# Designs tried in a protein design chat: VHH binders against EKC/KEOPS complex subunit cgi121 (cgi121). Part 6

Target 1, 174 residues: EKC/KEOPS complex subunit cgi121 (cgi121), of Schizosaccharomyces pombe (q9p7j3)
Amino acid sequence: MILPLFPETQVHVFVYENVSNCAAIHEQLISQNPIYDYAFLDAATILYKKQVYSAIIRALEDRRDEQMKTKTIHSEVILSLSPKTEISSAFRQFSMTKKSKNIVVVKIDSKLTEEEEFERLDKLVEGNRVEFSDEELQKLIDFKVLKKNYKLDPSTLENPLASILSSIALRGYS

## First folded at step 9 (VHH)

Design zz20
Fold by OpenDDE, second read of step 10:
Structure zz20 (fold): chain B 174 residues (1-174), chain A 121 residues (1-121)
Amino acid sequence: as target 1 above (174 residues)
Amino acid sequence: QWQLVESGGGLVQAGGSLRLSCTASGFTFSSYAMGWYRQTAGNEREWVALITKSGSTDYADSVKGRFTISRDNAKNTVYLQMNSLKPEDTAVYYCTARSYGYRDSHTLDYWGQGTPVTVSS
């Protein structure tokens, strides 16, 4: 897909459930295998499509403005999901772990169609692809983790999306 | 030929101040965003402060209001003024020059050897 604000940047987002090889993927990420040049997110931490898009947009803005805090655009997406500025905290909060079962995978600057990118990614991820939608994300979310990550309280739980987007947008402005 | 040399680290008491310097050579300093990161043993390197080519700055929440990053292009030097230091600020501080490729997934980073900062309680 193409984001209106970044027409030169093609983005793909995939959701996998029941992934059996997250540990193996994690090892490849640690070793910085270029084949695994994606943002691998724990689906338990993602509630909305707009949450992911907001993080992507912020990461792209940071790159545009030469204000990235991390080394890669994909790691910047992970950081951008967090209300905290600490990289390690953001990764701990949102990145796929060895114990993850469901994941959201983001590809920035793809030169391939969505289907072509899926074919590549499908060789790396051993799981079932599901639709990237709020409905499917809602099935995978851990609300306890979500509440913790964004410090949601009873007042903000009435509109979690607004709170999440505010947290993403205002990171570093508190 | 590319070099970043940090200096100014040392031992300081809590509440004290230090000023780190990073001098660049072998490349066009003014063409790069500069930053400071810090790392403790066994942990990942964390970003501390960033200054763009145009002089825009950004800080980690943990150091905001206490640290100030600045650059002097004439001297090919980036600075980190560290005030109100805390024991939690103890780390090896690294200077980085970062090049951006707007169509690339990765930045091109150059790093110094680091300068140690120890803040005693």
Scores: ipSAE 0.751, ipTM 0.893, lowest interface PAE 0.7, mean pLDDT 94

## First folded at step 10 (VHH)

Design pe15 (from pd8 with S56R)
Fold by OpenDDE, fold request of step 12:
Structure pe15 (fold): chain B 174 residues (1-174), chain A 123 residues (1-123)
Amino acid sequence: as target 1 above (174 residues)
Amino acid sequence: DVQLVESGGGLVQAGGSLRLSCAASGFTFKAYAMYWGRQAPGKGREWVSGITWRGRSTLYASSVKGRFTISRDNAKNTLYLQMNNLKPEDTALYYCAAGLFPFSTDEADYDYWGQGTQVTVSS
């Protein structure tokens, strides 16, 4: 996918369910294996496509403006999902863990087609690919985690998208 | 109560300039991407320009690129559109819009709209 604001940057987003090797993937990330150059998100924390893309856009802006807070664009995407400025908090909130079952995987600056990237990623992830859609994300979400991450209350739960996007936008402003 | 109020429109000769303003209230302005659209007589709505919530990125329709400049002042909750080298085909009702998703050229992704200000460019 190409974002209008960043036409030179190709982005791919994949969703996997029933992933059996999250622990192994996590170990590779800790060891900073370059083959795992993706943002691995816990799908339990992602409710909307726009949530992911909002974070991506924010991260890309920050990279362009040389204002990233993290070392890599993928880690910046994870940070950008969070309403908190603390990097460790963002990772705790949104990053894939060893116990994750369903994940969202983001690739920034891909030089491959979506299918080619999928073939590469499929060698790393032992799970079932599902469509990156609000419908599929809704099936994987943990609302308890979502409420905690974005401090949603009964009133904001009427329109959780608005609250989520606002939180992403306002990070560091309050 | 959410409001977007456009101003600055009027009659101008071809080659002239106008600066439109959009005053926002009733919502957290700095959390929204902002947009300008226009609708000419007998035509559909046309996306004109957009700016992200922090004002760091902008985008323009090909028809206005190089002539129009979108900007925002989050402290004043105001969106601007500087229109230079205006042409008769720029004649339209110009409206501002707000959307939480940064960034979309699809008006379906917007949340709030103004009523518009009329811009008329004479030949």
Scores: ipSAE 0.910, ipTM 0.946, lowest interface PAE 0.4, mean pLDDT 96
Fold by ESMFold2, look of step 10:
Structure pe15 (fold): chain B 174 residues (1-174), chain A 123 residues (1-123)
Amino acid sequence: as target 1 above (174 residues)
Amino acid sequence: DVQLVESGGGLVQAGGSLRLSCAASGFTFKAYAMYWGRQAPGKGREWVSGITWRGRSTLYASSVKGRFTISRDNAKNTLYLQMNNLKPEDTALYYCAAGLFPFSTDEADYDYWGQGTQVTVSS
């Protein structure tokens, strides 16, 4: 996928359910193994495709403008999902953990087709790929986690898209 | 109530300039990407330009790139389009739009639309 604002940047997003090896992947991320250079998100925190793309667009804007707060573009995507500026809070809230069961995986600056990137990623993730769609994401979300992460109240929790996107847009903007 | 109100249109000689404004109210302007579109007489709608929430990224249709400049003032809730070196083919109803998503050229992602202001460029 190529975003209109960033025509030289190829982005792929994958969703896996029933992942059995998140602990092993987490160890590789801590080790900074370049084979694992993706953003690994906990799917329990992701309800919409637009939520993920909003974070990606924000991260890419910040990279272009030399305003990134984290070391890599993939870690910047994780930060960009958060309504708060604290890096540690964003990772705790959105990043895949050793205990995660379903994940959303983002690759930015891919030089591969979607299928080629999938073939590489599929060797790393022990789980079942599902479509990156709002329909599949809704099956994997934890609404209690979503409510906490975005401070949603009952009126917004039934249709939270606007609140979520506003939170992503407004973080640190003053 | 959400309102987008365009102004600054009019008649202008080819080669001239106009600055359009779009005054926004009823929503949190700084959280929205903003766009200009146009519709020439007897033609379909044409996407013209867009600008992200924070005003840090812009995109232009190839037909206007280098001649038009989109900008925004989040303190005044106002979107602008500076149009230079106008051509008769730029004659159209110009309208602004807003979308909460950070940036999209797909009009299905837009939430609010203005009524438009007429720009007429004489040859």
Scores: ipSAE 0.732, ipTM 0.876, lowest interface PAE 1.2, mean pLDDT 92
Fold by OpenDDE, fold request of step 12:
Structure pe15 (fold): chain B 174 residues (1-174), chain A 123 residues (1-123)
Amino acid sequence: as target 1 above (174 residues)
Amino acid sequence: DVQLVESGGGLVQAGGSLRLSCAASGFTFKAYAMYWGRQAPGKGREWVSGITWRGRSTLYASSVKGRFTISRDNAKNTLYLQMNNLKPEDTALYYCAAGLFPFSTDEADYDYWGQGTQVTVSS
Protein backbone atom coordinates (compact mmCIF):
# COMPACT_ATOMS: atom_id res chain seq x y z
CA MET B 1 0.00 0.00 0.00
CA ILE B 2 1.14 3.49 -0.88
CA LEU B 3 0.04 6.44 1.19
CA PRO B 4 -0.74 9.57 -0.81
CA LEU B 5 1.39 11.74 1.46
CA PHE B 6 4.32 9.38 1.25
CA PRO B 7 4.44 7.97 -2.27
CA GLU B 8 7.98 6.65 -1.87
CA THR B 9 7.11 4.59 1.19
CA GLN B 10 5.30 1.29 0.92
CA VAL B 11 3.31 0.21 3.97
CA HIS B 12 1.73 -3.13 4.79
CA VAL B 13 -0.52 -4.04 7.69
CA PHE B 14 -1.43 -7.58 8.69
CA VAL B 15 -3.69 -9.06 11.33
CA TYR B 16 -3.16 -12.44 12.97
CA GLU B 17 -5.44 -14.24 15.38
CA ASN B 18 -4.69 -17.19 17.64
CA VAL B 19 -0.96 -16.60 17.54
CA SER B 20 0.88 -19.25 19.52
CA ASN B 21 4.42 -17.88 19.42
CA CYS B 22 4.12 -14.29 20.65
CA ALA B 23 6.58 -15.06 23.42
CA ALA B 24 9.15 -16.22 20.88
CA ILE B 25 8.55 -13.17 18.70
CA HIS B 26 8.93 -10.95 21.73
CA GLU B 27 12.32 -12.47 22.49
CA GLN B 28 13.48 -11.76 18.96
CA LEU B 29 12.36 -8.16 19.29
CA ILE B 30 14.26 -7.79 22.54
CA SER B 31 17.31 -9.20 20.79
CA GLN B 32 16.76 -6.71 17.97
CA ASN B 33 16.78 -9.39 15.32
CA PRO B 34 16.63 -7.48 12.03
CA ILE B 35 14.41 -10.16 10.50
CA TYR B 36 11.69 -8.98 12.87
CA ASP B 37 11.80 -5.40 11.61
CA TYR B 38 8.08 -4.76 12.11
CA ALA B 39 5.79 -3.02 14.53
CA PHE B 40 4.02 -5.74 16.49
CA LEU B 41 0.84 -4.46 18.11
CA ASP B 42 -1.58 -6.15 20.46
CA ALA B 43 -4.83 -6.44 18.54
CA ALA B 44 -6.73 -6.08 21.81
CA THR B 45 -5.86 -2.37 21.69
CA ILE B 46 -6.76 -1.65 18.07
CA LEU B 47 -10.33 -0.95 17.05
CA TYR B 48 -10.09 0.77 13.66
CA LYS B 49 -7.95 0.73 10.54
CA LYS B 50 -7.87 4.51 10.70
CA GLN B 51 -6.36 4.28 14.15
CA VAL B 52 -3.40 2.38 12.76
CA TYR B 53 -3.00 4.55 9.69
CA SER B 54 -3.19 7.72 11.74
CA ALA B 55 -0.29 6.51 13.81
CA ILE B 56 1.65 5.50 10.71
CA ILE B 57 1.17 8.90 9.11
CA ARG B 58 2.26 10.69 12.26
CA ALA B 59 5.34 8.51 12.54
CA LEU B 60 6.26 9.04 8.90
CA GLU B 61 5.93 12.79 9.27
CA ASP B 62 8.15 12.74 12.30
CA ARG B 63 10.75 10.65 10.51
CA ARG B 64 10.74 12.90 7.47
CA ASP B 65 11.15 15.95 9.63
CA GLU B 66 13.80 14.27 11.79
CA GLN B 67 11.57 14.59 14.83
CA MET B 68 11.24 10.95 15.87
CA LYS B 69 11.26 10.33 19.59
CA THR B 70 12.18 6.67 19.26
CA LYS B 71 15.02 4.84 17.55
CA THR B 72 13.12 3.16 14.72
CA ILE B 73 10.17 3.98 12.50
CA HIS B 74 8.30 0.95 13.81
CA SER B 75 8.75 1.96 17.42
CA GLU B 76 7.62 5.43 16.41
CA VAL B 77 4.41 3.92 15.03
CA ILE B 78 3.79 2.37 18.43
CA LEU B 79 4.44 5.68 20.16
CA SER B 80 2.16 7.44 17.70
CA LEU B 81 -0.78 5.28 18.75
CA SER B 82 -0.61 6.64 22.27
CA PRO B 83 -2.13 9.78 23.72
CA LYS B 84 0.84 9.83 26.10
CA THR B 85 4.29 11.19 25.32
CA GLU B 86 6.17 8.59 27.34
CA ILE B 87 7.65 5.87 25.15
CA SER B 88 7.43 3.26 27.88
CA SER B 89 3.75 4.02 28.38
CA ALA B 90 3.04 3.71 24.68
CA PHE B 91 4.71 0.33 24.51
CA ARG B 92 2.83 -0.91 27.56
CA GLN B 93 -0.40 0.33 26.05
CA PHE B 94 -0.12 -0.96 22.51
CA SER B 95 2.81 -3.26 21.82
CA MET B 96 2.52 -7.00 21.57
CA THR B 97 3.38 -8.83 24.76
CA LYS B 98 4.49 -12.37 25.45
CA LYS B 99 0.90 -13.15 26.43
CA SER B 100 -0.77 -11.64 23.39
CA LYS B 101 -2.97 -13.89 21.29
CA ASN B 102 -3.98 -11.60 18.48
CA ILE B 103 -1.69 -9.10 16.83
CA VAL B 104 -1.54 -6.36 14.23
CA VAL B 105 1.74 -6.21 12.33
CA VAL B 106 2.90 -3.08 10.53
CA LYS B 107 5.70 -2.97 7.98
CA ILE B 108 7.17 0.35 6.87
CA ASP B 109 9.48 0.73 3.87
CA SER B 110 8.61 -2.62 2.41
CA LYS B 111 10.40 -3.61 -0.79
CA LEU B 112 7.89 -6.36 -1.46
CA THR B 113 4.32 -6.67 -2.61
CA GLU B 114 1.72 -7.27 0.05
CA GLU B 115 1.58 -10.96 -0.76
CA GLU B 116 5.34 -11.33 -0.81
CA GLU B 117 5.63 -9.53 2.50
CA PHE B 118 2.96 -11.77 3.93
CA GLU B 119 4.89 -14.84 2.85
CA ARG B 120 7.93 -13.51 4.64
CA LEU B 121 6.03 -12.59 7.78
CA ASP B 122 4.12 -15.86 7.78
CA LYS B 123 7.40 -17.64 8.46
CA LEU B 124 7.73 -15.64 11.67
CA VAL B 125 4.17 -15.66 13.00
CA GLU B 126 2.41 -18.86 13.97
CA GLY B 127 -1.23 -17.88 13.69
CA ASN B 128 -4.12 -17.30 11.35
CA ARG B 129 -4.13 -14.31 9.07
CA VAL B 130 -7.38 -12.40 8.96
CA GLU B 131 -8.46 -9.39 6.95
CA PHE B 132 -7.23 -6.00 8.08
CA SER B 133 -10.68 -4.48 8.49
CA ASP B 134 -12.75 -2.76 11.11
CA GLU B 135 -15.01 -5.79 11.18
CA GLU B 136 -12.20 -8.18 12.06
CA LEU B 137 -10.57 -5.75 14.47
CA GLN B 138 -13.85 -5.40 16.35
CA LYS B 139 -13.79 -9.12 17.02
CA LEU B 140 -10.37 -8.90 18.65
CA ILE B 141 -10.67 -5.70 20.68
CA ASP B 142 -10.67 -5.57 24.47
CA PHE B 143 -12.90 -2.65 25.29
CA LYS B 144 -11.63 -2.46 28.85
CA VAL B 145 -8.11 -1.93 27.56
CA LEU B 146 -9.30 0.45 24.87
CA LYS B 147 -11.21 2.57 27.35
CA LYS B 148 -8.18 2.73 29.60
CA ASN B 149 -5.71 3.59 26.84
CA TYR B 150 -7.74 6.46 25.46
CA LYS B 151 -9.62 7.49 28.62
CA LEU B 152 -12.97 6.77 27.05
CA ASP B 153 -16.11 7.50 29.07
CA PRO B 154 -19.80 6.96 28.35
CA SER B 155 -20.01 10.20 26.39
CA THR B 156 -16.95 9.59 24.20
CA LEU B 157 -17.94 5.98 23.66
CA GLU B 158 -20.79 7.24 21.53
CA ASN B 159 -18.16 7.95 18.89
CA PRO B 160 -15.04 5.96 19.73
CA LEU B 161 -13.35 6.62 16.40
CA ALA B 162 -13.46 10.38 16.86
CA SER B 163 -12.11 10.10 20.38
CA ILE B 164 -9.27 7.81 19.38
CA LEU B 165 -8.19 9.86 16.37
CA SER B 166 -8.37 13.05 18.38
CA SER B 167 -6.21 11.52 21.09
CA ILE B 168 -3.60 10.45 18.58
CA ALA B 169 -3.55 13.88 16.96
CA LEU B 170 -3.31 15.79 20.22
CA ARG B 171 -0.42 13.85 21.73
CA GLY B 172 2.16 16.33 22.96
CA TYR B 173 -0.29 19.21 22.87
CA SER B 174 -1.61 20.86 26.03
CA ASP A 1 -22.02 24.49 16.93
CA VAL A 2 -19.40 23.53 14.39
CA GLN A 3 -18.70 26.18 11.79
CA LEU A 4 -16.40 26.47 8.81
CA VAL A 5 -16.66 29.86 7.16
CA GLU A 6 -14.81 30.54 3.93
CA SER A 7 -13.82 33.99 2.71
CA GLY A 8 -11.57 35.68 0.19
CA GLY A 9 -13.31 34.66 -2.97
CA GLY A 10 -14.27 37.01 -5.76
CA LEU A 11 -13.72 38.00 -9.35
CA VAL A 12 -10.17 38.00 -10.68
CA GLN A 13 -8.54 38.11 -14.08
CA ALA A 14 -6.62 35.20 -15.50
CA GLY A 15 -3.10 35.17 -14.14
CA GLY A 16 -4.22 36.90 -10.97
CA SER A 17 -4.10 35.74 -7.38
CA LEU A 18 -6.49 35.20 -4.49
CA ARG A 19 -6.04 34.09 -0.93
CA LEU A 20 -8.87 32.12 0.62
CA SER A 21 -9.41 31.74 4.33
CA CYS A 22 -11.46 29.27 6.30
CA ALA A 23 -12.31 30.20 9.86
CA ALA A 24 -13.11 27.22 12.06
CA SER A 25 -15.04 27.13 15.32
CA GLY A 26 -16.94 24.71 17.50
CA PHE A 27 -14.36 21.92 17.35
CA THR A 28 -10.71 21.25 18.17
CA PHE A 29 -9.16 22.59 14.98
CA LYS A 30 -5.63 21.36 15.64
CA ALA A 31 -6.86 17.77 15.86
CA TYR A 32 -8.17 17.78 12.31
CA ALA A 33 -6.68 17.48 8.89
CA MET A 34 -8.03 20.25 6.71
CA TYR A 35 -8.94 20.29 3.06
CA TRP A 36 -10.02 22.47 0.19
CA GLY A 37 -12.43 21.30 -2.44
CA ARG A 38 -14.21 23.01 -5.26
CA GLN A 39 -17.22 22.59 -7.48
CA ALA A 40 -17.32 24.17 -10.89
CA PRO A 41 -20.58 24.91 -12.67
CA GLY A 42 -22.08 21.76 -14.08
CA LYS A 43 -19.35 19.59 -12.59
CA GLY A 44 -19.02 17.43 -9.52
CA ARG A 45 -16.99 18.13 -6.43
CA GLU A 46 -13.24 18.11 -6.96
CA TRP A 47 -10.63 17.63 -4.29
CA VAL A 48 -8.08 20.46 -4.42
CA SER A 49 -5.68 20.22 -1.51
CA GLY A 50 -5.13 18.89 1.97
CA ILE A 51 -2.94 19.52 4.98
CA THR A 52 -2.34 17.37 8.04
CA TRP A 53 -3.33 18.45 11.52
CA ARG A 54 0.14 19.71 12.42
CA GLY A 55 0.60 21.42 9.07
CA ARG A 56 3.68 19.37 8.27
CA SER A 57 2.41 17.62 5.16
CA THR A 58 0.49 18.93 2.19
CA LEU A 59 -0.90 17.46 -0.98
CA TYR A 60 -2.35 18.97 -4.13
CA ALA A 61 -4.43 17.90 -7.04
CA SER A 62 -2.46 17.75 -10.28
CA SER A 63 -4.56 20.56 -11.72
CA VAL A 64 -3.41 23.06 -9.10
CA LYS A 65 0.02 21.81 -8.11
CA GLY A 66 2.64 24.52 -8.41
CA ARG A 67 0.03 27.28 -8.36
CA PHE A 68 -1.85 26.77 -5.10
CA THR A 69 -0.45 26.62 -1.59
CA ILE A 70 -2.35 25.32 1.41
CA SER A 71 -1.41 26.37 4.92
CA ARG A 72 -2.90 26.64 8.37
CA ASP A 73 -2.58 28.60 11.59
CA ASN A 74 -3.67 26.43 14.46
CA ALA A 75 -3.42 29.32 16.90
CA LYS A 76 -6.01 31.19 14.86
CA ASN A 77 -8.10 28.16 13.90
CA THR A 78 -7.74 29.20 10.29
CA LEU A 79 -7.02 27.39 7.03
CA TYR A 80 -5.64 29.20 3.99
CA LEU A 81 -5.36 28.65 0.27
CA GLN A 82 -3.04 30.88 -1.69
CA MET A 83 -4.09 30.75 -5.31
CA ASN A 84 -1.63 32.07 -7.89
CA ASN A 85 -1.67 32.14 -11.67
CA LEU A 86 -5.40 31.57 -11.69
CA LYS A 87 -7.06 30.23 -14.80
CA PRO A 88 -10.64 30.34 -16.04
CA GLU A 89 -10.79 26.60 -15.32
CA ASP A 90 -10.31 27.42 -11.64
CA THR A 91 -13.71 29.09 -11.52
CA ALA A 92 -15.71 27.28 -8.86
CA LEU A 93 -17.24 27.39 -5.44
CA TYR A 94 -14.38 26.65 -3.06
CA TYR A 95 -15.23 25.00 0.22
CA CYS A 96 -13.27 24.05 3.30
CA ALA A 97 -13.55 20.68 5.02
CA ALA A 98 -12.23 19.04 8.17
CA GLY A 99 -11.49 15.42 9.00
CA LEU A 100 -10.09 13.74 12.07
CA PHE A 101 -8.44 11.08 9.96
CA PRO A 102 -5.20 12.25 8.44
CA PHE A 103 -5.00 11.99 5.46
CA SER A 104 -7.63 11.37 2.84
CA THR A 105 -8.54 12.69 -0.58
CA ASP A 106 -11.94 11.03 -0.20
CA GLU A 107 -14.57 13.36 1.21
CA ALA A 108 -16.27 10.33 2.72
CA ASP A 109 -13.62 10.55 5.41
CA TYR A 110 -14.38 14.17 6.25
CA ASP A 111 -16.49 15.26 9.19
CA TYR A 112 -17.33 18.92 8.58
CA TRP A 113 -17.82 21.15 5.55
CA GLY A 114 -18.15 24.86 4.92
CA GLN A 115 -20.67 26.50 2.63
CA GLY A 116 -18.00 27.77 0.29
CA THR A 117 -16.80 30.99 -1.30
CA GLN A 118 -17.19 31.76 -4.99
CA VAL A 119 -14.08 32.21 -7.11
CA THR A 120 -14.54 33.48 -10.65
CA VAL A 121 -11.62 33.81 -13.03
CA SER A 122 -12.23 35.78 -16.20
CA SER A 123 -10.21 35.39 -19.35
Scores: ipSAE 0.911, ipTM 0.947, lowest interface PAE 0.5, mean pLDDT 96
Fold by ESMFold2, fold request of step 12:
Structure pe15 (fold): chain B 174 residues (1-174), chain A 123 residues (1-123)
Amino acid sequence: as target 1 above (174 residues)
Amino acid sequence: DVQLVESGGGLVQAGGSLRLSCAASGFTFKAYAMYWGRQAPGKGREWVSGITWRGRSTLYASSVKGRFTISRDNAKNTLYLQMNNLKPEDTALYYCAAGLFPFSTDEADYDYWGQGTQVTVSS
């Protein structure tokens, strides 16, 4: 995928359900194994494609402007999902954990086609790839977690997408 | 209750300059990406420029890049378009738009639209 503001940056996003080896992946992430240089998100926290792309655009803007708070662009994407500025809270709330069952995986600065990147990723993740779509994401979301992470009002009069995107945009008014 | 009101249009000679303003109300301006579009007589809508909600990234249609500058003042809830070295081909109704998504060139992602201000560039 090519983002209009960042035309030289190739981005791929994958979704896996029923992942059996999140604990193993988590150990590799802690060890900073470069083969695992992706953002691994818990799908229970992601409802919309626009939610993920909003974080990606925010992270890429901060990298260009030398304002990243974390060590890698992939960790910056995880931070950028958060309505708060605290790094530890963002990772606790959005990152894949040892107990995760479904994940969203982001690759930024890919040198590969989507299917080539998938073939590489598929060797690392023991689970079933599904389409990165709002339809598939809504099957994997945990609405209690989503409401907690973004402090959503349960009122049926609010548009969840607009509230989520506004929370990301208004983080620290920055 | 949302309003986007453009101003600053008018008649100008080729080579001249104009500054358009778009005054916003009824929504949290600083959370929205902002855009300018234009529509020449008898033509479809043309995307002109966009700016992210923080004002840190901009994009321009190739036909205006280097001549037009988009900017925003979040304290005044106002979007601007500085247009320099105007050509007769720039003659159009210029309108602003707002979208909550951080940035998109796809107008299906935009939420609010202004009515437009006419810019006429004579030879």
Scores: ipSAE 0.643, ipTM 0.841, lowest interface PAE 1.5, mean pLDDT 90
Fold by ESMFold2, fold request of step 12:
Structure pe15 (fold): chain B 174 residues (1-174), chain A 123 residues (1-123)
Amino acid sequence: as target 1 above (174 residues)
Amino acid sequence: DVQLVESGGGLVQAGGSLRLSCAASGFTFKAYAMYWGRQAPGKGREWVSGITWRGRSTLYASSVKGRFTISRDNAKNTLYLQMNNLKPEDTALYYCAAGLFPFSTDEADYDYWGQGTQVTVSS
């Protein structure tokens, strides 16, 4: 997926399954260790590539327009996944926690190739990299969490893409 | 239920201007990126311009950049294309499209399409 509106902003997205050190990573994020400057998302909350890219595009527009609500572009991506405007709720709902087992990791403004960024990230994450694809994300999602986070009713759970993307688009409108 | 209805086309002399409108109904307009495309007789479809769901980012095909301006009014569910300094090669059926994804130049990502309005630019 290419980002035609932001062609000079290099973005990489990685997916890891069976991560054994989320607690250690979480401590580094709380400590604001700059080596861990990524968005670490719980894969249980992510079903589609378009879900992640929609949040990225929203965050990049807000940064360009000086309308970010959070301190970093990576935290802004986390906020941008949420249908709600409150920052703490978005982090609670979408961020990797100490108990997470599968994660999606976003790097924005990378100065590295995908392979170089992967080599750096792979030193931080103890888990198995899988492809960033809807097929792999579908294996890692928790539909109960997805339903709660986006307030999906049973009729939309079979194909929730439009509801999820609308929630991201309409954050703050209703 | 979903409707995209273009208007504002017509016959205009080279160097003239037209403003196209695309009135949307039956879906949540402000959640969609919006686009203009065109098709000249006997030719393939050409992507013309796009605007993000909030109206804060735009992109133009090189053939129209500097002459055309895309805009939207989310309160009125309406997309616009201001076309200035029109040339005979701008003659085409102009149609709008909507896609739920924040922005894409790939028409496979578009969900809804209008029927189009004819623009004819005489030499």
Scores: ipSAE 0.691, ipTM 0.861, lowest interface PAE 1.3, mean pLDDT 91
Fold by OpenDDE, fold request of step 12:
Structure pe15 (fold): chain B 174 residues (1-174), chain A 123 residues (1-123)
Amino acid sequence: as target 1 above (174 residues)
Amino acid sequence: DVQLVESGGGLVQAGGSLRLSCAASGFTFKAYAMYWGRQAPGKGREWVSGITWRGRSTLYASSVKGRFTISRDNAKNTLYLQMNNLKPEDTALYYCAAGLFPFSTDEADYDYWGQGTQVTVSS
């Protein structure tokens, strides 16, 4: 996928459910294995496609403008999902953990087609690929976690998308 | 109440320039991507330009690229459109819009719209 604002940057997003090897993946990430050069998100924290793309766009802008707060573009995507400025908080809120079962995987700067990237990633993830859609994401979401991450209340829960996008946009201004 | 109020339109000769403004109120302006669209007489709505919430990224329709410049002042809650080298084909009602999704050329993703300001370019 090509974003209109960043035509030179190819982005792919994948969703996996019932992943059995999140712990193993997590260990590889800790070891900074370059084969695992992705942003691995806990699907329990993602409700909308626009949520993910909003974070990606923000991260890409920051990279372009040399304003990234983290070391890698993928870590910046994770940070960009958070309403908090603390990197550690963002990772705790949105990053895949050893206990995760469902994940969203983001690849920035891909040189491969979506299918080729999938074939590569499929060797790393032991789970079932599902469509990257709001319909599938809403099946995987943990609303308790979502409410906590974005401090949603009964009023803001009437329009979760608006609240989430606002939170992403206003990070650093609160 | 949410308001988007456009101004700066008028009659101008071909090759001339205009600067449109869109004053926003009633919502958190800096949280929204902002857009310009236009509608010519007897034609449908056309996307013109967009700018992200921090003003760091912009995009233009092919028909106006190189001639129009979108900008914003978040401190003033105002969106601008500098239009240079205007052509008769640019004649339209120009409206501003706001959307929380950081960038989209699809008006279905927008949340608020202005009433528009008329721009007429004579031959």
Scores: ipSAE 0.910, ipTM 0.946, lowest interface PAE 0.4, mean pLDDT 96

